VHH binders against q989t9. Designs and how they scored, part 10

Target 1, 279 residues: q989t9
Amino acid sequence: TTRILGVVQLDQRRLTDDLAVLAKSNFSSEYSDFACGRWEFCMLRNQSGKQEEQRVVVHETPALATPLGQSLPYLNELLDNHFDRDSIRYARIIRISENACIIPHRDYLELEGKFIRVHLVLDTNEKCSNTEENNIFHMGRGEIWFLDASLPHSAGCFSPTPRLHLVVDIEGTRSLEEVAINVEQPSARNATVDTRKEWTDETLESVLGFSEIISEANYREIVAILAKLHFFHKVHCVDMYGWLKEICRRRGEPALIEKANSLERFYLIDRAAGEVMTY

## First folded at step 4 (VHH)

Design s12 (framework vhh_7nfr_2)
Fold by ESMFold2-Fast, scan of step 4:
Structure s12 (fold): chain B 279 residues (1-279), chain A 119 residues (1-119)
Amino acid sequence: as target 1 above (279 residues)
Amino acid sequence: QVQLQESGGGLVQPGGSLRLSCAASGFTFSDYWMSWVRQAPGEGREWVSSISGRGTYTYYADSVKGRFTIARDNVKNTLYLLMDSLKSDDTAVYYCAAEPKDYTGFDYWGQGTQVTVSS
């Protein structure tokens, strides 16, 4: 299950230099259907080494550095020091900023296999959180986490300053105990306290009140509002899909109801290779 | 309160050696990565070396590899930098810094100790 694998020391000066390169780089619009606001990524290593290869697929060869990846010497040093190069299938930067999150979802549904997905935290702040089912937690700078991405999960950054994670997909047949190397054991102080508000019937009725105004014109915005609520209230991250379906049922428009069912299926149950969700 | 106090700097001739010490108090020393960072007159800060909380991992800037050794004594709450084969380019104020592994943006710094390498 999702857990800290270890901690590494980050050289802030060298990291700052690489982050400056990333700040001037083009981030991918691929997987924008998963974004609620400014959640975006760029590919540092992939199957082909070509910058235009932006989708994740199952493949069996060591990942190759993209042109962007080749321009980031410190991040390459971190990858080579802490992971077995031959077992890396993808390495990406994921950036979340400006009160954004990724929609709650399960990974690997479109793939014929799974990866061991790990996060190395490069830059973060106290308003950044990860969620998994009913739980919320903070990943600290320099921590390497295994993320059990087959479980429903999300991540958000609710500050003006971005959260940047180096996300590494490792060959799925590897032992989890051997994926991170040259790391220190994490401190017990990494435990987070869940300070989210209790969910009430009054809050639920306020949310379901969107049934009075929901339409095709504001659908994506309402979905994004619903997706963010579990970061601030003690609810399961997928409860938003139930709320959305009830909102649409109360509105009574067949197209909106069908859309709500399609979103739940796509993000949580089943999707085909190359399939994209449209709003 | 957190306090880091450097000592051991001074004037040394090229090719000489110095041992810097940093006495730490006010926090659980063994939980923190410790680093040496230097700043030459009129220049920005340059990271020199880091050591993990338990001393298992050490890292060095390319400019000092093979000449400097970082060490720590968790019983004495003291960080060391052993500097051999000193060059004029090593002239700088050397700072001890503590970086907690579970907090972002926090960095504790000492007052610095001057190292001057000249004939």
Scores: ipSAE 0.000, ipTM 0.106, lowest interface PAE 19.9, mean pLDDT 86

Design s13 (framework vhh_7nfr_2)
Fold by ESMFold2-Fast, scan of step 4:
Structure s13 (fold): chain B 279 residues (1-279), chain A 119 residues (1-119)
Amino acid sequence: as target 1 above (279 residues)
Amino acid sequence: QVQLQESGGGLVQPGGSLRLSCAASGFTFSSYYMSWVRQAPGEGREWVSSISGRGTYTYYADSVKGRFTIARDNVKNTLYLLMDSLKSDDTAVYYCAKDLYDWESFDYWGQGTQVTVSS
């Protein structure tokens, strides 16, 4: 299950130097159909070592550094010190900018297998959160987390300062006890208090009121609004799909209803290799 | 006014096959996704499969892929689930649903049809 695997002390000076290089780099448009706002990534290691390889596929060879990856000496040192190089299949930086999130989804649906997906938190702040099913939690700077990405989940940043995670996909047959090395044990910490607002009938009716205005022209924007609500209200992260379907049902346009069902299927149930969701 | 009536369930041996049907009325059938959802004794609802209004897109839960086939006949307003290679874990009441709404009441669901896979 999703949990902290360990803690790393980050060298802020050296990290700042690498982050300055990343700030000038081109981030991938791949998987932009998962983005609500500016959620983006860049590949540091992949199967081929070529910068143009941007999609994740199951493969069984040690990942190779991309040209961008080769230009980030401290991030390479973090990767080589804390993970078995031969077991890494992908390493990428994921950046979430102001008021953005990744749409609630399940990973690996299009793959013939899965990875052990871990996050090393490089830069974050108090308005950044991860969600998983009914739960919301914060990943702290320097923490390494296993993310059970086959469960419904999301992540968002609601501050002007972006969130940056180093995300490492490791061979799926590894034990969780083996994936992070040379790390400090996580300190015992108090259970996270969920401070989100209770979901009310009045809030639900306000949300369903989008049925009066939803159209092809504003569909993507409305979906993005719905995707963010679970960061602020005690609801399951996938409840947005039920709300969207009811909004479309009330609007009564078959095309919008079919699109809502297609989104739920694509993000939560099933998608083909190379399939892209369009609005 | 929406009415959904399932049929075709029964007792089968492991490895057997069944064909479920759902007769729909009271709405424009071809304009909506239709789904099959099942509920095993003591368990929550589990989505099984969905088909788009015109039948262009079909979707399946991982547990039934390759074994079940969803189909529809828009002239007859009927939804089908063809179940092959049945396993004991497929034992459940199967419901026809107008669309897939996890949080919605049973107003969009039929009476259900029992499928029991046992030797």
Scores: ipSAE 0.000, ipTM 0.146, lowest interface PAE 17.3, mean pLDDT 86

Design s14 (framework vhh_7nfr_2)
Fold by ESMFold2-Fast, scan of step 4:
Structure s14 (fold): chain B 279 residues (1-279), chain A 119 residues (1-119)
Amino acid sequence: as target 1 above (279 residues)
Amino acid sequence: QVQLQESGGGLVQPGGSLRLSCAASGFTFSSYYMSWVRQAPGEGREWVSSISGRGDYTYYADSVKGRFTIARDNVKNTLYLLMDSLKSDDTAVYYCARDRYSWEGFDYWGQGTQVTVSS
């Protein structure tokens, strides 16, 4: 289950130096079909150690630092101090910019296996959230979290300051209790209070009103609007797919209905290796 | 903790009617699409019908349109399937299921209730 594994003390000066290098770096356009707004990443370690290897695949060898990864001494020290080097399969920086999120989805559907996916929070703020099914929560700076990425989930940033996480994919056969090393126990925290607005019939009808205007020309924009609603209303993160299908059914155009079904299949049910979604 | 419990199945003559019920507990019932899925002897599972969390939207397989009605009571946390004009082809175990992916993917299932349509 998704949970804090531990806390690390971040050296703010050394982290700031590495973050300045990242700010000047080129972020990947791979997986842009998952992005609603500017959700992007760059690869620090991968199977080959080559910067051009941007896609995640199942492989059984220790990850190698990319040229970008080699230029980030503090992030390398964090990786080497807190994770078993031989068990790392990928390490990436994921950046979410203002008013962006990743579309609600399940990971590993195209893979013959899965990873233990861990987030180390480098930079964040109170308007950044993760979601999983019906739940919303905040990951704090310096926290290391296991993310159960096989469950439907999303993440968003609703502030002018971007969110940066170091995301580490670890060999899937490892015990979760062994994944993070040299970590401190998290301080006792109050239970998360879900302050999102209750879902109402009026809100639902407003959403379904997109049926009057939806077309190929605004489809991606409408999908992005729907994807963000669960950050502000107490609904399941995948409810957007039901709303989208009903919007398209009411509009009555077969191509739009087929596209809605294709999006739900791709993000939640099944996708082939190398498959990409086009809107 | 999540529990789905079906009832109301039985033996019925062709052209007859049955009402299936599914009692749900352990989750916020009104937040989920709910579905009925059936499985005939020796066959795969066939989706029958789905209903949105508040009951505003209902969907039916072509084989049951006009004969079956799906409904829910969110105060009682109960899902219903009202089955009219039953045919021998409707003979199956009927399962209540909670939708994870609106109407196509399910994360929790009941134990099923047998419906037999024969003379």
Scores: ipSAE 0.000, ipTM 0.148, lowest interface PAE 17.2, mean pLDDT 86

Design s15 (framework vhh_7nfr_2)
Fold by ESMFold2-Fast, scan of step 4:
Structure s15 (fold): chain B 279 residues (1-279), chain A 119 residues (1-119)
Amino acid sequence: as target 1 above (279 residues)
Amino acid sequence: QVQLQESGGGLVQPGGSLRLSCAASGFTFSNYWMSWVRQAPGEGREWVSSISGRGTYTYYADSVKGRFTIARDNVKNTLYLLMDSLKSDDTAVYYCAAEPHDWSSFDYWGQGTQVTVSS
């Protein structure tokens, strides 16, 4: 289950210096098929240590620092102080810019195994959220979270200030209690207050009204709109796929219906190693 | 197969203490985060406390911080909640729940034990 593993005190001055380096860096175009708006990442450590190696695969050796990773002394100190270096398989920065999210999806479907995926929050604000199934929650600055990425989930930023997380993939056989080290106990977790709007039949019919205008020319834009609704309405993050299929069914164009089914399969059910979704 | 059985509840006066136990069976107890959740009369469920599989991490709701202590004995497959300085607002049925970290598991809940703090 997704949960806080610990808290670290971030040195704002040293973090700011590293973030300035990152701001001038090229972010990866890999996994852009998962992006709704500007969701992007860059590799700090990977299997080969080469900056051009951008895709995640299951591998059994300690991750090697990329040239970018080698240029970030404070982030390296955070990685080495709070995680077992030999158990790290990937470390990357994920940046979500204003009004962007990652499409609701399940991870590891294309892999012959899995990782323990951990987020260390570097920069965030109250309009940044993670979602999982029917739930919405906030990860705070300096918190280290285990993300149960095999469950349907998403993350978004709805603020002019971007959200930046250090995401660490750790050897999947490690115990969760051993993955974060030299951390403080987190603050008590209160009952989550979900302030999202109730979903109504009127709202549903408004959404399904996209059936009047959906085409190949605006398909990706409409999908991105649908993907964001669960951040503002009390619905399951994957309900968008049902809405999309109904929109396309009402439109009555076989190619659009087939595309909707292909998106649901790719993001939630199965995908092949190296497969990329185009739509 | 999986069973969680709470015990140790009862009637106590304000300022008193109780120790709740939860006996677990049917799964590898030490692999699971364990939690205490309570439900007061006419209210929804409220999370109280959690403990990691080996006890390295413990978390508490703000309403119980400094008064309650969560603990576990992995040899006995038992979860505990030590409750001090009990208040009328602590009156509730207390449930234990198991939260696995593996990808295919569901949360498991016990039957509950009643705690009544009477003025």
Scores: ipSAE 0.000, ipTM 0.137, lowest interface PAE 17.3, mean pLDDT 86

Design s16 (framework vhh_7nfr_2)
Fold by ESMFold2-Fast, scan of step 4:
Structure s16 (fold): chain B 279 residues (1-279), chain A 119 residues (1-119)
Amino acid sequence: as target 1 above (279 residues)
Amino acid sequence: QVQLQESGGGLVQPGGSLRLSCAASGFTFSSYHMSWVRQAPGEGREWVSSISGRGDYTYYADSVKGRFTIARDNVKNTLYLLMDSLKSDDTAVYYCAAEPYNWEGYDYWGQGTQVTVSS
């Protein structure tokens, strides 16, 4: 289950230097179909070590540093110091910018296996959240978290300052106790209080009111609005798909209804290797 | 009085199929997400599958994905689990559980139905 694995002490000076390099770097257009706003990534390690390899596939060899990974000495050192290099399959920076999130989804649906997916938080702020099913939580700077990416989940940043996580995919046969090394035990945290607003019939009626205006031309924008609501209201992160289907049903356009069903299938149920969702 | 009553369990050979049912009464069934949770002898509870209140969303544990199908009938107030390609590891007591639409944890549990997969 999703949980904190440990804490690392980040060298602020060296991290700032690497973050400045990342700010000038090109981020990948792969998986842009998962983005609601500016959610983007870049590869630091992959199967080939070539910057052009941007999609995740199951492979059994230690990941190789890309040119970008080699140009980020502190981040590369964090990878080697805190993870078994022979067990790393991918390492990426994921950046979420102003008012963006990744659409609620399940991972590994297109793969013949799965990874142990771990997040090391590099830069964040109080308006960044992760969600999993009906839960919302904050990952703090320097924390290392196991993310149970087989469950429905999302992440968002609702501030002008971006959120940057180092995301590491580890060989799936490892135990969670073996994944993070040279880490400090996490401090006891106060019970998380869910401060999101209650979901009401009035709120639902307002959301379903999009049925009056939804069309091919604004579909992606409306989906992005729906995807963000669970960060601010006490609902399951995948409830947006039910709202979308009801909106389209009320609109009565067969093409929009079929698109809603396709989105639900792609993000939550099944997708083929290399498949891309188009809006 | 709230009640969840499971049925359909039994002894089956490896590779066989079973259909579990859960009859619900005493609450507004369509307002609740429904789940199947199992417990093998000497082990903790393991979540198997969930379905949203209207049946729009289904979720499966990796161990059963592709073999089990969860469904519900809100007119009959009944939850189903269709189990194909059963394995010895599927041997457990299967419980029907109901949680409110906000997924705040299970409000109601059934008494369970035994599934035994053995030669």
Scores: ipSAE 0.000, ipTM 0.126, lowest interface PAE 20.1, mean pLDDT 86

Design s17 (framework vhh_7nfr_2)
Fold by ESMFold2-Fast, scan of step 4:
Structure s17 (fold): chain B 279 residues (1-279), chain A 119 residues (1-119)
Amino acid sequence: as target 1 above (279 residues)
Amino acid sequence: QVQLQESGGGLVQPGGSLRLSCAASGFTFSEYYMSWVRQAPGEGREWVSSISGRGTYTYYADSVKGRFTIARDNVKNTLYLLMDSLKSDDTAVYYCAAQPYDWQSYDYWGQGTQVTVSS
């Protein structure tokens, strides 16, 4: 299950130097079909060690540092000190900018194998959240989390300051107890209080009112609005797909209904290797 | 030892109903997505429905939406599929599968239960 694996004390001076390099780096918009606003990444390690390798595929060899990865000495040391080098398949920085999120989805659907996906939090703030099913939670700076990315999940940043996570894909047959090394035990956390607004029938009807205006021209924008609601209301992250389908059913245009079903399939049920969702 | 055991299959007429059950043991049931996958004679496997570990969210193939309902009881470690308005095209062996990661990778499979829809 999704959980903290350990805590790392980050060297703020050395991290600041690497973050300054990252701030001036070119981030990839590969997987932009998953982005609601500016969600982006850059490769620090991949199969080939070449910066142009942007897509995640199943492979069996230890990941190689890209030119960008080689230019980030502290992040490279964090990877080598806290993870088994031979088990790393990918290492990426994922950046979420102001008012952006990744659409609620399940990972690995297009892969013929799997990874253990872990997050090391580099830079964050109190308006950054992760979601999983009905739950909303905050990952703190220096924490290493296993994310059960096979479950419906999302992440967002609702702050002018972006969220930066080091995301590491590790060979899928490893034990979670073996994944993070040289880490401190996490302290027991106080139970998180879900401060999101209660969902009401009035709120639902307001959302379904998009049926009056939805069209091909505003579809992606409406989807992005729906995708963000679960960060602010006590609903499941995938409820947006039910709302979208009902909106399109009420609108009564077969092409929009078909598109809503295609989005649900692509993000939650099944997608082919290399498949890209278009709106 | 991990075991998934299906039951509840049988012969029904078109328009009839069946309730399939899958009893699970040997793993932490509530931590797994549970799925029903069917295979008709001479055809490949077709995913039918899945349910999240807590039972909060359910997913259905387009061919069964509105007719089938997936449910689970985490106290009894049992998965269910309630099948209404059955059609001849629903004839298949139905398998219970446990899946912690992607839809193409199942950790555990049951032996299957035959559903036949004919007059």
Scores: ipSAE 0.000, ipTM 0.171, lowest interface PAE 17.8, mean pLDDT 86

Design s18 (framework vhh_7nfr_2)
Fold by ESMFold2-Fast, scan of step 4:
Formats: C-alpha cells, sequence, structure tokens
Structure s18 (fold): chain B 279 residues (1-279), chain A 119 residues (1-119)
C-alpha cells in the first residue's frame, strides 16, 4: 500500500547546486507515450552505468552510476545514506513541468517481476499531486514514499515551477520497513481533505461532447485533456478510459474505437517489453 | 469473493474451432467490461478481445478479427470466446479478465485455460 517511509532534512544549498546541473542535462524521450505534456526523466543509476540505457528491466545486480549520476555529489550522498546501495536497481530524476501529468496507468505490466518503487521528493509545491485509484494526495519536500505502482496511478504538476522527485527502484523482495535507512519518522498528520469538485451528469455530458469533434488529428490532445480531469474532479483516475471509449463509440469511426481500446489495454491491462503506444 | 474460472480449452488441429467459457462470481457481472487475454509459451501477454457490460460493444485484436467472437450471458454470469479458423499462432493460455464499467482500477483475473493448435 502507498505510504510514507520516512523524512530527510535536505541541504538546500547543496541540492540547488545539483539541480542546476540537472537543469542543463538531457532528459530521456523513453516512455514519452506515457506523457501528457512534459513529463520526463534522466537516469542517475541503471544496470550498465551507461547514460544511453534508459528503459527499465528486471535485473539482479547493484545499479551503477551513470556519468550524469557521478556528477551529482549531493544526490549520490542522499542515495548512499538513505538506501542500501546493493539493493538499488535504478535511480532516476523525474521532472513534471507546467500543466503536465503522466497518463493514468499501472506499472510493471511489461516486466518479468516488479520493484519496490520509492520517491524522495526534492522539489515540489501545493499544485503538485499524486493520484491512486479514487484518491488524491500530496508528497512533501524531503518525504520518502513507497508508491504501490501496480495500482492505477498518476502524478501531475499545475504550476510554472516543476516537480522533481528522485525515484529509486529497489529489489522487490526487500521489506518496506528496511528500505529507507537513517530517516526521521514522519509526523502524525491529519487526513488531507479532498477539495476536488463533485462529478455531475452535466459534466459527463460536456466531456462526452468531444464526440462531435474527435478525429485522428486531435486524438492525443483530447486524451491529455481527459487524463487531467481526475486531478480536479472526484473521479477514479482511470475513468478517462471509459469516457474515451464512449466518445469514440458516439463518433462511430471504427479506427477511433479500436485506438481507445488499445490505449486501455496498453496502460491498464497488458503490454510487451519495449512496446510503445502511438496516437 | 471474486472468482473467474475458465474452461473449454484443449488440443485442436489447424482450421478447427473451440469455445472458451469463463464463469464469474462475487461481483455484479453486468457492470463490468470483460476481456480475454492470452500468453503463448515464452511470449508476453496479448490482449485478444473485450465486451461491454451489456454486450453492446465488442472489440478485437487485429490478429483475431474475423475469426474470433466474444459474447456474454449476463443471466448465467458467463463470458465466451468462440474461436474459428484456429492457427498454430493461437496456441496460448487464455485468461478471463474483468474491468469495472467506469474503470475503478480493479482487475480480476482467472487461472487460465490452455489452447493448443498443432500440426
Amino acid sequence: as target 1 above (279 residues)
Amino acid sequence: QVQLQESGGGLVQPGGSLRLSCAASGFTFSSYYMSWVRQAPGEGREWVSSISGRGEYTYYADSVKGRFTIARDNVKNTLYLLMDSLKSDDTAVYYCAAEPFDYKGFDYWGQGTQVTVSS
């Protein structure tokens, strides 16, 4: 289950220096089929230690620092102080820029196994959210979270200032109680109030009105609009796939209907290693 | 509890036909899209077909379109896959899977049934 594992005090001066290096770095185009807007990442540690290795696969050896990873002394210190080096399989920076999100999806569908996926929040703000199923929540700066990425989830940033997380994939057999080390216990906190708007029949019919204009030429744009609605309305993050299928059914074009089903299969049900979704 | 149980698999010759069934229990069957997903030996999973809760909409992978027909009986809580003109490439374990009508993020999977198309 998704939950806080601990809290780290971040040295803002040293972090700022590493973030300046990252700001000038090339971010990966891998997994761009999951991006609605500028959601992107770069590898700090991977199986080979080579910068060009950008896809995640199951492997059983300690991750090796990439050239970029080696140039980030504070982030390396955070990794080595708070995680067991031998259990790390990947470490990435994930950046979500203004008005971007990752499309609602399940992870690990293309893998032979799965990881314990952990987020260390480096930079964020009140307009950044994570979603999981019917829930919306905020991860705070310096918090370390286990993200149950096998469940449908998304993340978005709706501010001009990007959201940056250090995402660490740890061997899947580890105990969650042992994954984060030398961390402070999280403070007891009140449940976050979900301030999203209620979903109404009128809102649904407005959304389904895209059936009047949807085509191959605007498909990706419409999908991106649908993917963002659950950040602002009390709906399940995957409800967008039902809306998309009904929009396409009403439009009545078989190619668009088949595409909607392909998207749902790819993001939620099944995908092959190396498979990419095209719009 | 939720249960999906496939049956009807077996050994057939190329060009033959089979009918797979999936008996569902523990949830409101008519509220769920139902799907067939297959996995061939040494290969990844491949989506085959889906049907809407009331059976009004059906969808097929290009590899099976025109040869397979998905159907459901909401009175009997049973999903079917009617497979005609079977090819060696159709050899796989076939799984029944349920997704919520409004995509609530729960998926239920059966244990699978083996289909072998040989010689």
Scores: ipSAE 0.000, ipTM 0.124, lowest interface PAE 21.5, mean pLDDT 86

Design s2 (framework vhh_7nfr_2)
Fold by ESMFold2-Fast, scan of step 4:
Structure s2 (fold): chain B 279 residues (1-279), chain A 119 residues (1-119)
Amino acid sequence: as target 1 above (279 residues)
Amino acid sequence: QVQLQESGGGLVQPGGSLRLSCAASGFTFSSYYMSWVRQAPGEGREWVSSISGRGDYTYYADSVKGRFTIARDNVKNTLYLLMDSLKSDDTAVYYCAAEPYSWSGFDYWGQGTQVTVSS
């Protein structure tokens, strides 16, 4: 299960310098099929150390810094101080911009194995949330979290200020208790209260009303709307796929029905290495 | 019209305690991360502590962990730093600073309040 592994104190001045470099950097278009709005990333470390290596694959060697990664001294210090360098397989910055989220999904479906995926929160705000199944929670600045990415999950940002996480993929055979080093336990915090609205039959019928207008021309936009609802209503993050299938069934267009089934398969059930979902 | 005004500094003996306050006006206080940053004579600035807009999350420099507590009152637009077990190395001007959850760093700074720890 997803959980806090520890907390680090961030040097805001040095972090600000590295974030300024990142702000001028090109973010990858790989995995744009997972994006609802501007969810994007850039590679700091990967298998080859080449900036053009943008896709994640299972590999067994210590990750090498990309040219971008080499230009970020404070982020390198955070990586080297808090993780075993030899166990790192990838390190990325993931940025979520205003009103964007990653579509609810499971990770590692296209891989021959999996990683221990860890998030170090660099910059965030109170309108940024992570979801996992029926749960919603906030990751705070300086926190290091294990993300159980094999479970259905999403993340979103609903403020003008972006969310930036340093995401580290660590060799999958490591013990979670040993993954983060030189960290402190979080001070006692109040539990996050789930203030989302209850899901009602009236809300469901409103959502299913998209059946009157859904077409190939607005499909991606409607999917993005559905993907965001679980951040604001007490539903499972994957319930959107059931709603989408019912919307398409009511519309009665076979191509749209088949597309809804293919989205559910791709994001939750299986996908091949290098496979890309097109709308 | 933005103003951050610190108070509560002074002279204290080693092992003593002080409570710093920062009164904020002219911006939406509850939307900002608030921080304490200090500067000792002849030294650079050192970040001390931060608190999220709603107060759900607090962060501390290693040098002050277990001794200092940061808190905020969003109804009164006031930030606090409760300092216990003060050491001579804590002697510095303490600044209140506000950042809008972005890489831009601090948008607003106070004028500072002097804390002197000596026997």
Scores: ipSAE 0.000, ipTM 0.121, lowest interface PAE 20.0, mean pLDDT 86

Design s3 (framework vhh_7nfr_2)
Fold by ESMFold2-Fast, scan of step 4:
Structure s3 (fold): chain B 279 residues (1-279), chain A 119 residues (1-119)
Amino acid sequence: as target 1 above (279 residues)
Amino acid sequence: QVQLQESGGGLVQPGGSLRLSCAASGFTFSDYYMSWVRQAPGEGREWVSSISGRGTYTYYADSVKGRFTIARDNVKNTLYLLMDSLKSDDTAVYYCAAEPYDWTGFDYWGQGTQVTVSS
């Protein structure tokens, strides 16, 4: 299950230098079908070491640094100090900008294989959250987390300052106890209090009111609004798909209903290798 | 009850071959990644090879790539490791391990089978 694996002390000056390089770098538009707002990534290590290799596939060899990855000395030291180099399959920076999230989804559906997906938090703030099923939580700067990406989950940033995570995909046969090395035990903290608002019938009817205006022209925007609600209300992250289907049913257009069913299938149930969701 | 039972270990000379088997029961075998993990005397565990639930993807440690072949029979609920060109460095207890594809549930281990490569 999702959990903190350990904590590392980040050198603020050296990290700031690498983050300045990243700020001038091109982020990938691959997996933009998962983005609600500006969720984006760049490859630091992948199978080929070529910057143009942007999709995640199952492969069995140690990841190679991309040209961008080679230009980030501190992030390379973090990778080499805290992970077994031979077990890394991908290393990416994932950036979530203001008012953006990744749509609630399950990973690995298009893969027969899987990875141990680990997040090292580089830059964050108290308005950044991760969600998993009915739960919401915060990953703190310098924390290394195993994310159980096969479960429905999302992540968002609701501040002017972006959230940046170093995301490492590790060989799926490794034990979680062996994944992070040279780490400190997490400091004792009070449990995170879920301060989200209760979900009410009035809120539900307001949401279903999108049925009056939904069309092909605003579909993606409405989906993005629905995807963000579970960060602010005590609901399951996948409840948005039920709301979307009911909105489309009330609208009464078969094409919109079929699209809602296709989104639920793609993000939660099954995907083919290389499949991309279109709106 | 979940059970993984290894067999096929033994003593072989360098350059020889062995076939290990692991009989699985108590879970839906085809829903699990199956792996071979070894532990040499005085060493920690070393992952050797894995095979996906349907057998479409196979993975090997660099130390065994080209010499070992992992296979499975989902009708018989059996995992195999075909070991060719054995070296003294391959001497270890070999464990069969099962991991759920979707990270829900349990990680299961067998009791191990000894492989000794020496003349």
Scores: ipSAE 0.000, ipTM 0.128, lowest interface PAE 18.0, mean pLDDT 86

